# Designs tried in a protein design chat: VHH binders against Beta-methylmalyl-CoA dehydratase (mch). Part 33

Target 1, 351 residues: Beta-methylmalyl-CoA dehydratase (mch), of Chloroflexus aurantiacus (a9wc34)
Amino acid sequence: SAKTNPGNFFEDFRLGQTIVHATPRTITEGDVALYTSLYGSRFALTSSTPFAQSLGLERAPIDSLLVFHIVFGKTVPDISLNAIANLGYAGGRFGAVVYPGDTLSTTSKVIGLRQNKDGKTGVVYVHSVGVNQWDEVVLEYIRWVMVRKRDPNAPAPETVVPDLPDSVPVTDLTVPYTVSAANYNLAHAGSNYLWDDYEVGEKIDHVDGVTIEEAEHMQATRLYQNTARVHFNLHVEREGRFGRRIVYGGHIISLARSLSFNGLANALSIAAINSGRHTNPSFAGDTIYAWSEILAKMAIPGRTDIGALRVRTVATKDRPCHDFPYRDAEGNYDPAVVLDFDYTVLMPRRG
Below, E stands for the ipSAE of ESMFold2; O stands for the ipSAE of OpenDDE; V2 stands for 0.75 times the mean of E and O plus 0.25 times the DockQ between their complexes.

## First folded at step 15 (VHH; framework vhh_lunsekimig_d3)

Design J4 (from J1 with D101N; at its last look DockQ between E and O 0.80; V2 from the best seeds 0.00; counts 0 for: pae E 5.5 > 2)
Fold by ESMFold2, look of step 15:
Structure J4 (fold): chain B 351 residues (1-351), chain A 121 residues (1-121)
Amino acid sequence: as target 1 above (351 residues)
Amino acid sequence: EVQLVESGGGVVQPGGSLRLSCAASGFTFSEYSLYWYRQAAGIERELIARITSGGSTRYVDSVKGRFTISRDNSENTMYLQMNSLRAEDTGLYYCAKPFDNWYGEDVFDIWGQGTLVTVSS
């Protein structure tokens, strides 16, 4: 039909193209309740208005990852509806704090294009920006996706591969909190360990596991208004690559973040997403475990009350993490690894 | 390292049978749909059979009723039983594994080296 939107195929993208995504979304207290029920996250900052107020905020903010999923979800019909693979993330910076009642919208710019050698697919690099109702940036990030061509004979565009940052510099982080060491409630936060107590190279097994349920992962993806059909349409997917609906990679990110509370309870919020790979598929029935490594400790200029930790969190399926499963000697991921996530958190320092 | 290794090819007379194997390593075999392709001289590789993780099978019309795809998840091995072989079945047979991160069919991450089947009198 002329009235249905089939999404973009690789040859539809043009370098420098700006895309305004449909369906701005007002986030509600109901959305927060649903997000909490899906993941059981225990970080006090996003759970408790009095705790958030003690750090200088108006009230409990929306979880950074809920913001991410909503901003991401708006891009799917235009960027990745016909994608074969979601290849990576870079430069993910969180900006203005988001509260219930705020309305988010997303725009994207095509910053790179590369046709693959098979002539049947290409890689699209996009810079996406989520803003609130006052046009303040709440999140920006780069992602690149492998997208199917409609016509294998379509001519290739000029190849442009952008330079991608390895990480968001500490000088670019938004740090909206103030921490009083005398008044910071360690008991409510759930851990005595602060920024000063972690060391680079430290590995932390988060121990507990959570099993994915079919209805839950589909409901989570619908909560974000993410339209990627591989998560919903078993009539098609029964005959597809896996014979099942695949779990949205962001669902694994949120599960792993929630699990990381045990060992990183004072990692108040995610301030940056530096990179991420969805290394193996996940399905309902899989039990997710996670472990983390401290990649860097970064002093925030002008602050002695709060610091940044760069963290790798690795999630596995059906594989406890006491021995820190990751890559083999040749650099191949262990088949149980489903997520390799590099992000930056904010954590109180001793005053 | 992800690997697929085909075996079982050979020379056979028309009407004969062969069983091909695809031994897999380096990934969670039981989770993937797996595919057999063949390539005859002068044409592109063609899909001939597919088996899902749940055991559902699909065949192209030219082999339906003659070929049977199967899998043994405990041995990480897929099979193709080929019966009533014809001269047009001659070609190099490949197994294939799709991308780990996927939104559709037909994009394959790994191929085997192929095993040659020759049907001649």
Scores: ipSAE 0.115, ipTM 0.605, lowest interface PAE 5.5, mean pLDDT 91
Fold by OpenDDE, look of step 15:
Structure J4 (fold): chain B 351 residues (1-351), chain A 121 residues (1-121)
Amino acid sequence: as target 1 above (351 residues)
Amino acid sequence: EVQLVESGGGVVQPGGSLRLSCAASGFTFSEYSLYWYRQAAGIERELIARITSGGSTRYVDSVKGRFTISRDNSENTMYLQMNSLRAEDTGLYYCAKPFDNWYGEDVFDIWGQGTLVTVSS
């Protein structure tokens, strides 16, 4: 028992603390295959090496969200093992392109702490950085989680809440592609719509739904080496708040992203995660739908070949998105909404 | 908006029965465990029963064999059948929804306004 890791409780975190997470992960083509099998992503960039090469890459890169899940998964044992809730993301920025054969590792810094009024829980803010084997940043983000206290009588830390950016500025985006209009194959990409064709405020119903299977979300979560018990242990969870295993929120993100291909096929990759909220839990048997809204259309300084779209993708369970379900008049989420994801994608321009 | 509304409370003689209802809205009812609490005068609120989304039930010892928690997902309603009521069962009864969390143990989020149960001869 002494050799097991009970994880950190709220009072164990210190402002400025740096945590090196186990375990480094080498991403392989096998991982890519499994990821594809789980979500059925059809984006050309990650599906075709020749397509990726036409954009200046050496081969098809690892999907942005696979990178995210791997980097994120490493933080769970140290950050959120005793979490009550994953509250949100901010300042997500993708850096160096990741390829099969790369090894990713994650480090987190505690950048904020706030004990809740109940005295039994608190919010931990962490800045997590994923790097490859050459110490290049592949992804960084801020996450904050509500974490239980082991000792309710432990003294409250000084309240420090970090400034959270609303979005990643366009100037901070990493743009690893070069697009030639002559070489960009719209037919292969799966859509004729490019950056120029989208308007701010435009809403897109991605139409299709996908039902989650119990084995699928667990396999996905394992793929990411995320070992949170709530996703796996029915023996315990059947006696818990939901009475069943909860789906990893990232699973919903990837499902929604995959669905978004229908309408956003030329969104090459995710350059930034501006915010994300898992508004309601998802479970096996739920059918996930999604729709997207264009929040901003941003030219990239010095570039005329590629632009950025800030996109909100909303995912629902057991509710088609023809009417773009989101919030009610009072600002409350529709009960069917399970994801509110604000991210920035890179998309070729017509030039 | 998440809402819980209790009903069914009243005055009953010892040995009598009541059936409480908790009408829920604003969330996916079928996917949450739900809880009954009660609070007697001058006493802290206490958990008395739980039903999971899968229908598993749990009771505190003081109500075992007398109270039955159930749910109707089609009606978004949870029930508490109370039989063989005793004076000590007198109190304000609340239904509760757990916090929308992804990890950890039960943390309660939303409470109804309660329904009063008075057991008196």
Scores: ipSAE 0.027, ipTM 0.456, lowest interface PAE 4.3, mean pLDDT 93
ESMFold2 (binder alone), look of step 15: mean pLDDT 80; pTM 0.802

Design J5 (from J1 with G104D; at its last look DockQ between E and O 0.44; V2 from the best seeds 0.00; counts 0 for: pae O 7.5 > 2)
Fold by ESMFold2, look of step 15:
Structure J5 (fold): chain B 351 residues (1-351), chain A 121 residues (1-121)
Amino acid sequence: as target 1 above (351 residues)
Amino acid sequence: EVQLVESGGGVVQPGGSLRLSCAASGFTFSEYSLYWYRQAAGIERELIARITSGGSTRYVDSVKGRFTISRDNSENTMYLQMNSLRAEDTGLYYCAKPFDDWYDEDVFDIWGQGTLVTVSS
């Protein structure tokens, strides 16, 4: 039917195309409760309104990653319904604080196109911007996805590969908190270790594992209104590459962030997503572990109360992280690694 | 470093049987669907059988009831039992793994070098 939307195939995209994604969404306290039950996050900023108020906020804000999944999910029917892989992220900057009651919408622009050598797929580079009801940016990021062609004989478009930033500069971060050393409650935060106590190159095993349940990763996919069929349509996927539903990569990101509380409890919020790769598939029944490395410590201009840490968090399946599994000498990921995530967090400093 | 190595090909009379093996390394074998293809002279490769990670099988009509695909995840090996062989089954038989799209931008199915099956009287 002309009324059903089959999604875009690679040859449907045009450089410079702007797409306004359907279904603006008001985020509710119920969404927060579901997000918390899926991941068990213990960061005090998003768990406690009094704690958030001590940092100058109105109340406990929406978790940065819940914002990310909602903004991302709106793009799926237009950008990646016919995608076979989400290849990477760049330039992910969080903006205005989001609270329950705020309404989010997403617009995307095609900033790059490259047909792959197989002639059956191509890579689409997309810049997506999520805004609230006041048109304030809450998140912007670049991602690139491998999308199937409808017609293998369709001519290739002109190749354009954008320059991608290595990281979001500290000068571009939004820092919405004020921290008073006298009023910051380390016991409620869950750690005595502040920005000053971490060193570049330090590796932290987050220790605990969490097993993925089929119903939970399915609920997460639907909570974000993410329509990527590979995550939920077993009737189709039983005949596919794996014979089962694959877990949404963002579900792994949120599990890894939540696990990272043990070792990074004062990492109040994620301010940037610098890069990320989903390195191997995950399925229900897999147990996720994580470890982190401090990649950089960044002073925020004009501030001595709060700083930024650039962090790599690596997640594994069925593989504890006491020995920090990652890449071998040839640069190949350990088969147990399912996530390589490079992001920036905000953390209080000692006054 | 994904590697697929076929073996078990040979010369057989019509009506005979052969069992092909595909030894695999360099990936989590149990998670992937796996394929057998064949290529007769002058023809493009034809998918003839597939087995999913869950054990579901599919066959092209010309081999249904004669060929059986199976896998042993503990030995990282896939098999093709070929019974009631016919002259038109002659060709190079390849095992294949679907492309690995998680961290590479080039997506090519991984193929073995093939094992030759000749059915002649």
Scores: ipSAE 0.113, ipTM 0.606, lowest interface PAE 5.8, mean pLDDT 91
Fold by OpenDDE, look of step 15:
Structure J5 (fold): chain B 351 residues (1-351), chain A 121 residues (1-121)
Amino acid sequence: as target 1 above (351 residues)
Amino acid sequence: EVQLVESGGGVVQPGGSLRLSCAASGFTFSEYSLYWYRQAAGIERELIARITSGGSTRYVDSVKGRFTISRDNSENTMYLQMNSLRAEDTGLYYCAKPFDDWYDEDVFDIWGQGTLVTVSS
């Protein structure tokens, strides 16, 4: 018998099943360097140890999305190797701050199953938890993915669809920073706009565009140890759905986040991922643009130094965002939209 | 709104030719593989041809050498040139778009209404 793992098909998942994912990953400064080189993030918190120290941290932490990608990547071989579609995220909460030298591991629990009407595919809902070497939760989230069946005659499991939160409540946010107005350097941060300066409904065009290179998105995906073949194997994908290698959606998220620095420079980190949708595929050669909308301003209970902004960042391919492309009157996404990302960031308040 | 609209169907004699069109809207046409299906009366819908975003084509054996699938990305239109038509080619022809997402699987979420091809003497 073969010693290779063909991955799980829909009928292989069981409600309540716990999956321990291989392999633990120690994050190094090398990873940080590569991540920076891929996306050019300029956020002060993750760029400067002195800046991070001014906020009460021992050093510059690992970027929230790098943490996300690493935690997520571990799930791919077991959860989505035979997936047809990544349908969405919910309930993403970042926990303990991650630093170089930390080792992350991921465990997932199947919390829902629904066979599709075609009888050939089904939706798997998983709750994934990333922990560090001290078993502290660094990130948790819910993901649901459409997975093919190996045996179309396999019996349908009982339908269980979990309740998915629309957003992570402010009370559930981890706030690992302490901001002193006297010590917060706006010039170094790159913006004079703080939590108080943003309004609900405000839209921000991040203006710049970044063209995706084939080698870059593949390098990024490898960095995260994401093994999804659609990102790598042109020989197979040439004859596949798109006829070319598709870009890992997380790559788009990180590009968009990086672009968002222009307009949201003081968004220190992501505290929550409320939802995410990859509305259209991206490929090498596509130029990614992004704009953001402030969905909510939330005071953090007991804190006057830092607030939370719920933000929607929309990414487009080959379409500048000066007119804030999103949905049409009928609710359909603009064809150029490749990402609809709803997340919560932490931002200092004016003293 | 994502939409596929087939046209070009009609009545032809055996040995004749037709060219079908599938006009697409509401999505990035150039980034998707597209498919032609047909359904004869009393028979299940069958895949007959595929063209990838990169231009690679596949055909079922019954239409190989007779049918040619192509696309014009500038017009958001896919075509099916059908030559040497046979009676067994009679049916409703559909174009299909695969499900929008990251993984390689031919699961379709959008179909046109179809165009009727009748091959009869």
Scores: ipSAE 0.016, ipTM 0.313, lowest interface PAE 7.5, mean pLDDT 92
ESMFold2 (binder alone), look of step 15: mean pLDDT 80; pTM 0.803

Design J6 (from J1 with F99Y; at its last look DockQ between E and O 0.09; V2 from the best seeds 0.00; counts 0 for: pae O 7.2 > 2, placed apart)
Fold by OpenDDE, look of step 15:
Structure J6 (fold): chain B 351 residues (1-351), chain A 121 residues (1-121)
Amino acid sequence: as target 1 above (351 residues)
Amino acid sequence: EVQLVESGGGVVQPGGSLRLSCAASGFTFSEYSLYWYRQAAGIERELIARITSGGSTRYVDSVKGRFTISRDNSENTMYLQMNSLRAEDTGLYYCAKPYDDWYGEDVFDIWGQGTLVTVSS
């Protein structure tokens, strides 16, 4: 049918192309409720309006990752509908705080193209920007994805690979909070540990595990309006590589983040996504565990009330993280590792 | 630029030996599994050996016991030691890099140009 959208194939992308993604999304308290029901996040900032107000906000904001998933989901029909693999993220930077009632829209710019040597696929690099109804940037990130070619004989584009930052500099972080030691309730936050208490290299086992159900990961993915068929269509995927539906990688990210509350409760929000790798696929029935390592401890210029922690959270399937599974001596991931997530959080400092 | 360059191919008699090299550049060599493929005339390219970033190896049955895949991370080079070569081993040998290990053998982002191995009396 001429009215259906087959999506873009690798050869359809052009360097410098801007894509306006369809379906702006108004986020509601219903979305927040569903998100909470899916992941059980207990972070005080997003759970309590009074808590958020104590930090200078008008109300409890939308969770950083919910914002991410919504912004990301909008790109799927145009960017990754015919993707083979989601390869990675970089330069993720959260901007304006998002609240219920805000409407988010996403645009992407193609900033790199590289045809694979197999001639059948290529990598598309996009810079995606989510904005609210006032055109304020709420999130931007770079994503690259491997996309099929429709025509294997289509000419290869000029190879352009963008420079990808290792991490978002602390100077580029948006810090929307003001912390007063007198007003910050540690008991309500759920932890006495603040920025000052964490050390670089510190490893934290988040202990708990959560088993994924088919219905819930699909519900989550739908919540984000992510339409990638690999998550939904068992009829097709039964004949695919895995013989079953694969879990949206972002689902794993949110599960891991939720689990991280135990040990990182005062990580108020995610300010940056430095990198993300879905190292192995996850499926319904898998039990997700997580542990985190403090990669960097960064003072925020001009601020003494709040700091930044660069954190690596590693998620595993069907493997507790007591021994902090990650890579072996040769750099090979533990086969149980399903997520390697490098992000920066904001955390109050001791006054 | 990511690049793989094969070398070491040549003409050998049956029962002979060759050592192929795959020199890698433009990526963190130690973080990736690597693969050897070969393609005989008129035949589809076939996987013959794999070595993971951790050093685990896999071989197809036709080369087991005769071929050894190895890697030197300090030199960014993968090798294929081929012993007891047979006429059926004749072909163009390629090294390949997947983008990610769990995508494995189905998703490669780069191939070498290949090196020709000819086994004939």
Scores: ipSAE 0.016, ipTM 0.405, lowest interface PAE 7.2, mean pLDDT 93
Fold by ESMFold2, look of step 15:
Structure J6 (fold): chain B 351 residues (1-351), chain A 121 residues (1-121)
Amino acid sequence: as target 1 above (351 residues)
Amino acid sequence: EVQLVESGGGVVQPGGSLRLSCAASGFTFSEYSLYWYRQAAGIERELIARITSGGSTRYVDSVKGRFTISRDNSENTMYLQMNSLRAEDTGLYYCAKPYDDWYGEDVFDIWGQGTLVTVSS
């Protein structure tokens, strides 16, 4: 039927094109409960309304990564249904705090196009913006994907590769918390280590592992209304690239963030996603471990109560992280590494 | 680093047999489907066979019944047994590994150097 949506191929995209993605979504307490049960995240900000209120919020907010997955999921049918690789992310800035009851919608703009030299694929750069029901930005980010051409003989568009930020500047971060040293409960937070106690270059093994189950990773992807077929359709995927359904890369991001509580408990929320790379596939039966490195400490102008840390979190499959698996001397990722994630967190300061 | 190395090519008479090998390193071999492609002079590479991580096979019609793809995950090696060879089977034979992205389309990360098969009388 003409009524089914086959998704876009490379030649269907136009520079400057704006796409309003379908299916705005009201986030509910039920969504929060499912997200928590899938990942077991222990950060007090999103677990405890009294804790969130001590930081000046109305109640426990929606996890930044749940916001990310919902905003991202709306883009999939239009941007990446016929993509062959997700190449990167940049400029991921979180905005207004999201609470249960808020409705999110996503719009994207094509900001770059580059046909590859083989003439069979091209790279599409998009800037996506998620907003709430009051038209306040809750998340914006850039991603680029390699997309198949429908017709290898279609003429190439003008090449435009946008400037991509290395990171979200500290001056662009949304810092929605007020921290009172007298009222901040370190015991409830789960750690005595604050922004002042971490050092650039410090590496932290998060020690624990979580095994992925087939029904759980598929259900998580459905929670986000993400329609990428490779996560669901074993009838096709049994004969495909891996012979199995592949785990959504965002599921690994959320597992790694949850594991990072042990060692980074006072990293209250993710304020920015600077980059991310899914370095090897993950499947049900894999056990995910993680470690983190402090890449930068950034003072927030005018604030002495809270600071920002730029963090790399690396996730592995079936490989404990006491020796910090990463890249070899030639720059190749260890085969066990499944995620290289560069993000910025907000953490209370002692002074 | 990720590497694929083909071997086993040579000159053979029509109706003869050859066995090609693809030795892999630098990635978790057992988790990927792997592919054999063939390229004759002046022609685009063409898919001839694929084997999934679980051992399921698929062949292009022109080689079905004559070629057999297999893998040994303990040796990180894929094979192509070619029987009843014909002149049109002449070409460079490549193995390929797909991208590790979550999209399931057959798009390739790396290729081997190729091994030449010549079928002539």
Scores: ipSAE 0.047, ipTM 0.545, lowest interface PAE 6.2, mean pLDDT 90
ESMFold2 (binder alone), look of step 15: mean pLDDT 81; pTM 0.805

Design J7 (from J1 with S30D; at its last look DockQ between E and O 0.72; V2 from the best seeds 0.00; counts 0 for: pae O 9.3 > 2)
Fold by ESMFold2, look of step 15:
Structure J7 (fold): chain B 351 residues (1-351), chain A 121 residues (1-121)
Amino acid sequence: as target 1 above (351 residues)
Amino acid sequence: EVQLVESGGGVVQPGGSLRLSCAASGFTFDEYSLYWYRQAAGIERELIARITSGGSTRYVDSVKGRFTISRDNSENTMYLQMNSLRAEDTGLYYCAKPFDDWYGEDVFDIWGQGTLVTVSS
């Protein structure tokens, strides 16, 4: 029917095109409860209203990654329904704090197009912006996706590849907390190690593992209203390249973040997503492990109470991380690596 | 380095059989669907068979019932058993691996060099 939407193919995108994504969504405390039950995240900022209030917030905020998944999920029917691969992220900046009761909506702009040499696919670069009900930005990010062409003979658009930032500069971070050393409860936070105690190049094995359940990864993806068919439709995917439903890559991001509590408990919130790669598929039955490397310590201008750490978190499937699996000398990922995630967290400093 | 190496091609009479192999290295073999293509002289490559990681198979109509795709995950090898061969089956046979970035539909970005099958009387 003309009323059903097959999604966009590569030749449907135009440079500078703006897309208003459907289905603005009010986030509820029920959504928070479901998110917590799926990942078991233990960061005190998002778990405890008294803890959040001690940092100057009204109440426990929505987890940055829940915000990310909701904003991302709105884009899927328009941007990536016919995508072959989500190739990367850049410039992910979190803005205004989100609380239960806030309504999020997403728009995207096509900022780049490149047809591939095979003439059957192309890469679409999009800048997506999530806003709340007051039109305050809560998240912006760039992603690029490889999308199939509907017609292999369709003429190629002019190639435009945008400049992609390596990281979100520390001067661009939103830092909505104030930390009083006298009032910061290290016992409730779960660690004595603060920003000053981590060193660039330090590697941290998060030690624990979490096995993915089929119903739970699908429930998580539906919670975000993400409609990418590869996660849900086994009738089709039984004949696809893996013969199974693949796990949404963002589910792995949230599992890895939750695992990172053991070793990074005072990394209160994610302030930026600098880059990320989903290096191998994940499936129900896989056990996810993670490790992290401190890539940079960044002083926040004008602040001595809180600092930023740039972190790489690597997640693996069915492979404990005591030996820090990553890339070989030729740059190829270890086959067990499923995520290479570069992000910035906010962490208290000693007073 | 990701590699696919085909073998088992040769000259065979109509009605004969051949078994092709595709040896794979440099990636997690058992987590991918794998594909056989063929190319007759002067014609574009055509997909002829696919096998998923779980063993589900699909064939183009022209080979259905005559060809069987299979895999041995312990040996990182895919096979194509070709029975009741016809002159029109003559061509180069390639195996193909999906693209390494993981989302969306299957994309072939790595091919073997091919193995020649000649069916002649």
Scores: ipSAE 0.012, ipTM 0.316, lowest interface PAE 9.1, mean pLDDT 90
Fold by OpenDDE, look of step 15:
Structure J7 (fold): chain B 351 residues (1-351), chain A 121 residues (1-121)
Amino acid sequence: as target 1 above (351 residues)
Amino acid sequence: EVQLVESGGGVVQPGGSLRLSCAASGFTFDEYSLYWYRQAAGIERELIARITSGGSTRYVDSVKGRFTISRDNSENTMYLQMNSLRAEDTGLYYCAKPFDDWYGEDVFDIWGQGTLVTVSS
């Protein structure tokens, strides 16, 4: 039937093309509850309205990554339905705080195209923007994905590769909080360590591991309205490249973030996603561990109450992180590494 | 570093048997499907067999009933048992790992160097 959507293939994308993604999503407390049940996040900001109010917010906001997953999920049918690989992220900036009751929608612009040498696939670069019902930007990011061609004889587009930022400058960060030393409850936050206590190069093993269940990662992916087939259809995937359903990479990100509470409890929210790489696939039955490295310690101009930490969180499957597994001497990832996530968090400073 | 190293090739008479091995390293072996390809002289490389991470196998018609693909996850090794070999089976045999992807297509980015199988009387 012509009424079904086969998705876009590489040759269907045009430089400068704008895609409006279906469907707008109203986020509710139910979504928050399910998200919490999936990952067990204990960050005070998103767990407690009084805590959030102490930082100048009206109520506990939606978790940064829940926002990310929802915004991202909307792009899947149009951008990556026929994707081979999700290659990376850059320039992720969180904007307006999102609350239950807000409705998010996403648009993407094709900002780069590069056909691969094999002539059967190409890389699509998109700039995606999530907005709320007031057209305020809640999240924007660049993603590039490898997409197969429907017609191998389709002509190659002009190669255009956009400039990708290494990281989001501190001056571009949205800081929606005001921290009062008198009102910031360290006991409730779960850690006495604040921005001042962390050093560049510091490595933190988050210690705990979480085993992925098949139903859980599927439920998570559905929660985000992500429709990628590889996550759901075992009948097809049984005969596919892995022989089983692959876990949505974002699921790993959220697991790792949740685990990072142990060591980074006062990382209030994610302000930027600098880069992300899903280095190996994850599957049900895998146990996810994580460790983090402080990459940068950045004062926020004009602010003395809150700072920014650039953090690399590395997630592994079935491998504890006491020795901080990452890359070997040749630069290759440890086979157990499933996520290399470079992001910036906001953390209160000592008054 | 991700590596695939084929071995077991050689010269065999028609009707004979060989067992090829593909030793893998540098990735989570048991999480990937793996493939055997072969390339005869003057002919394009062709897929001949696949085994999924779950152990499901698939063969091209020309080798069905004669070749058996298997894997030992404890040894990070894939095998190809070749029986009833024919002259047309002569070629360089490759094992392949699919591209590390999140959306489930069979794109291959890692190949071994190949092992030569010669079937001649």
Scores: ipSAE 0.009, ipTM 0.294, lowest interface PAE 9.3, mean pLDDT 92
ESMFold2 (binder alone), look of step 15: mean pLDDT 80; pTM 0.798

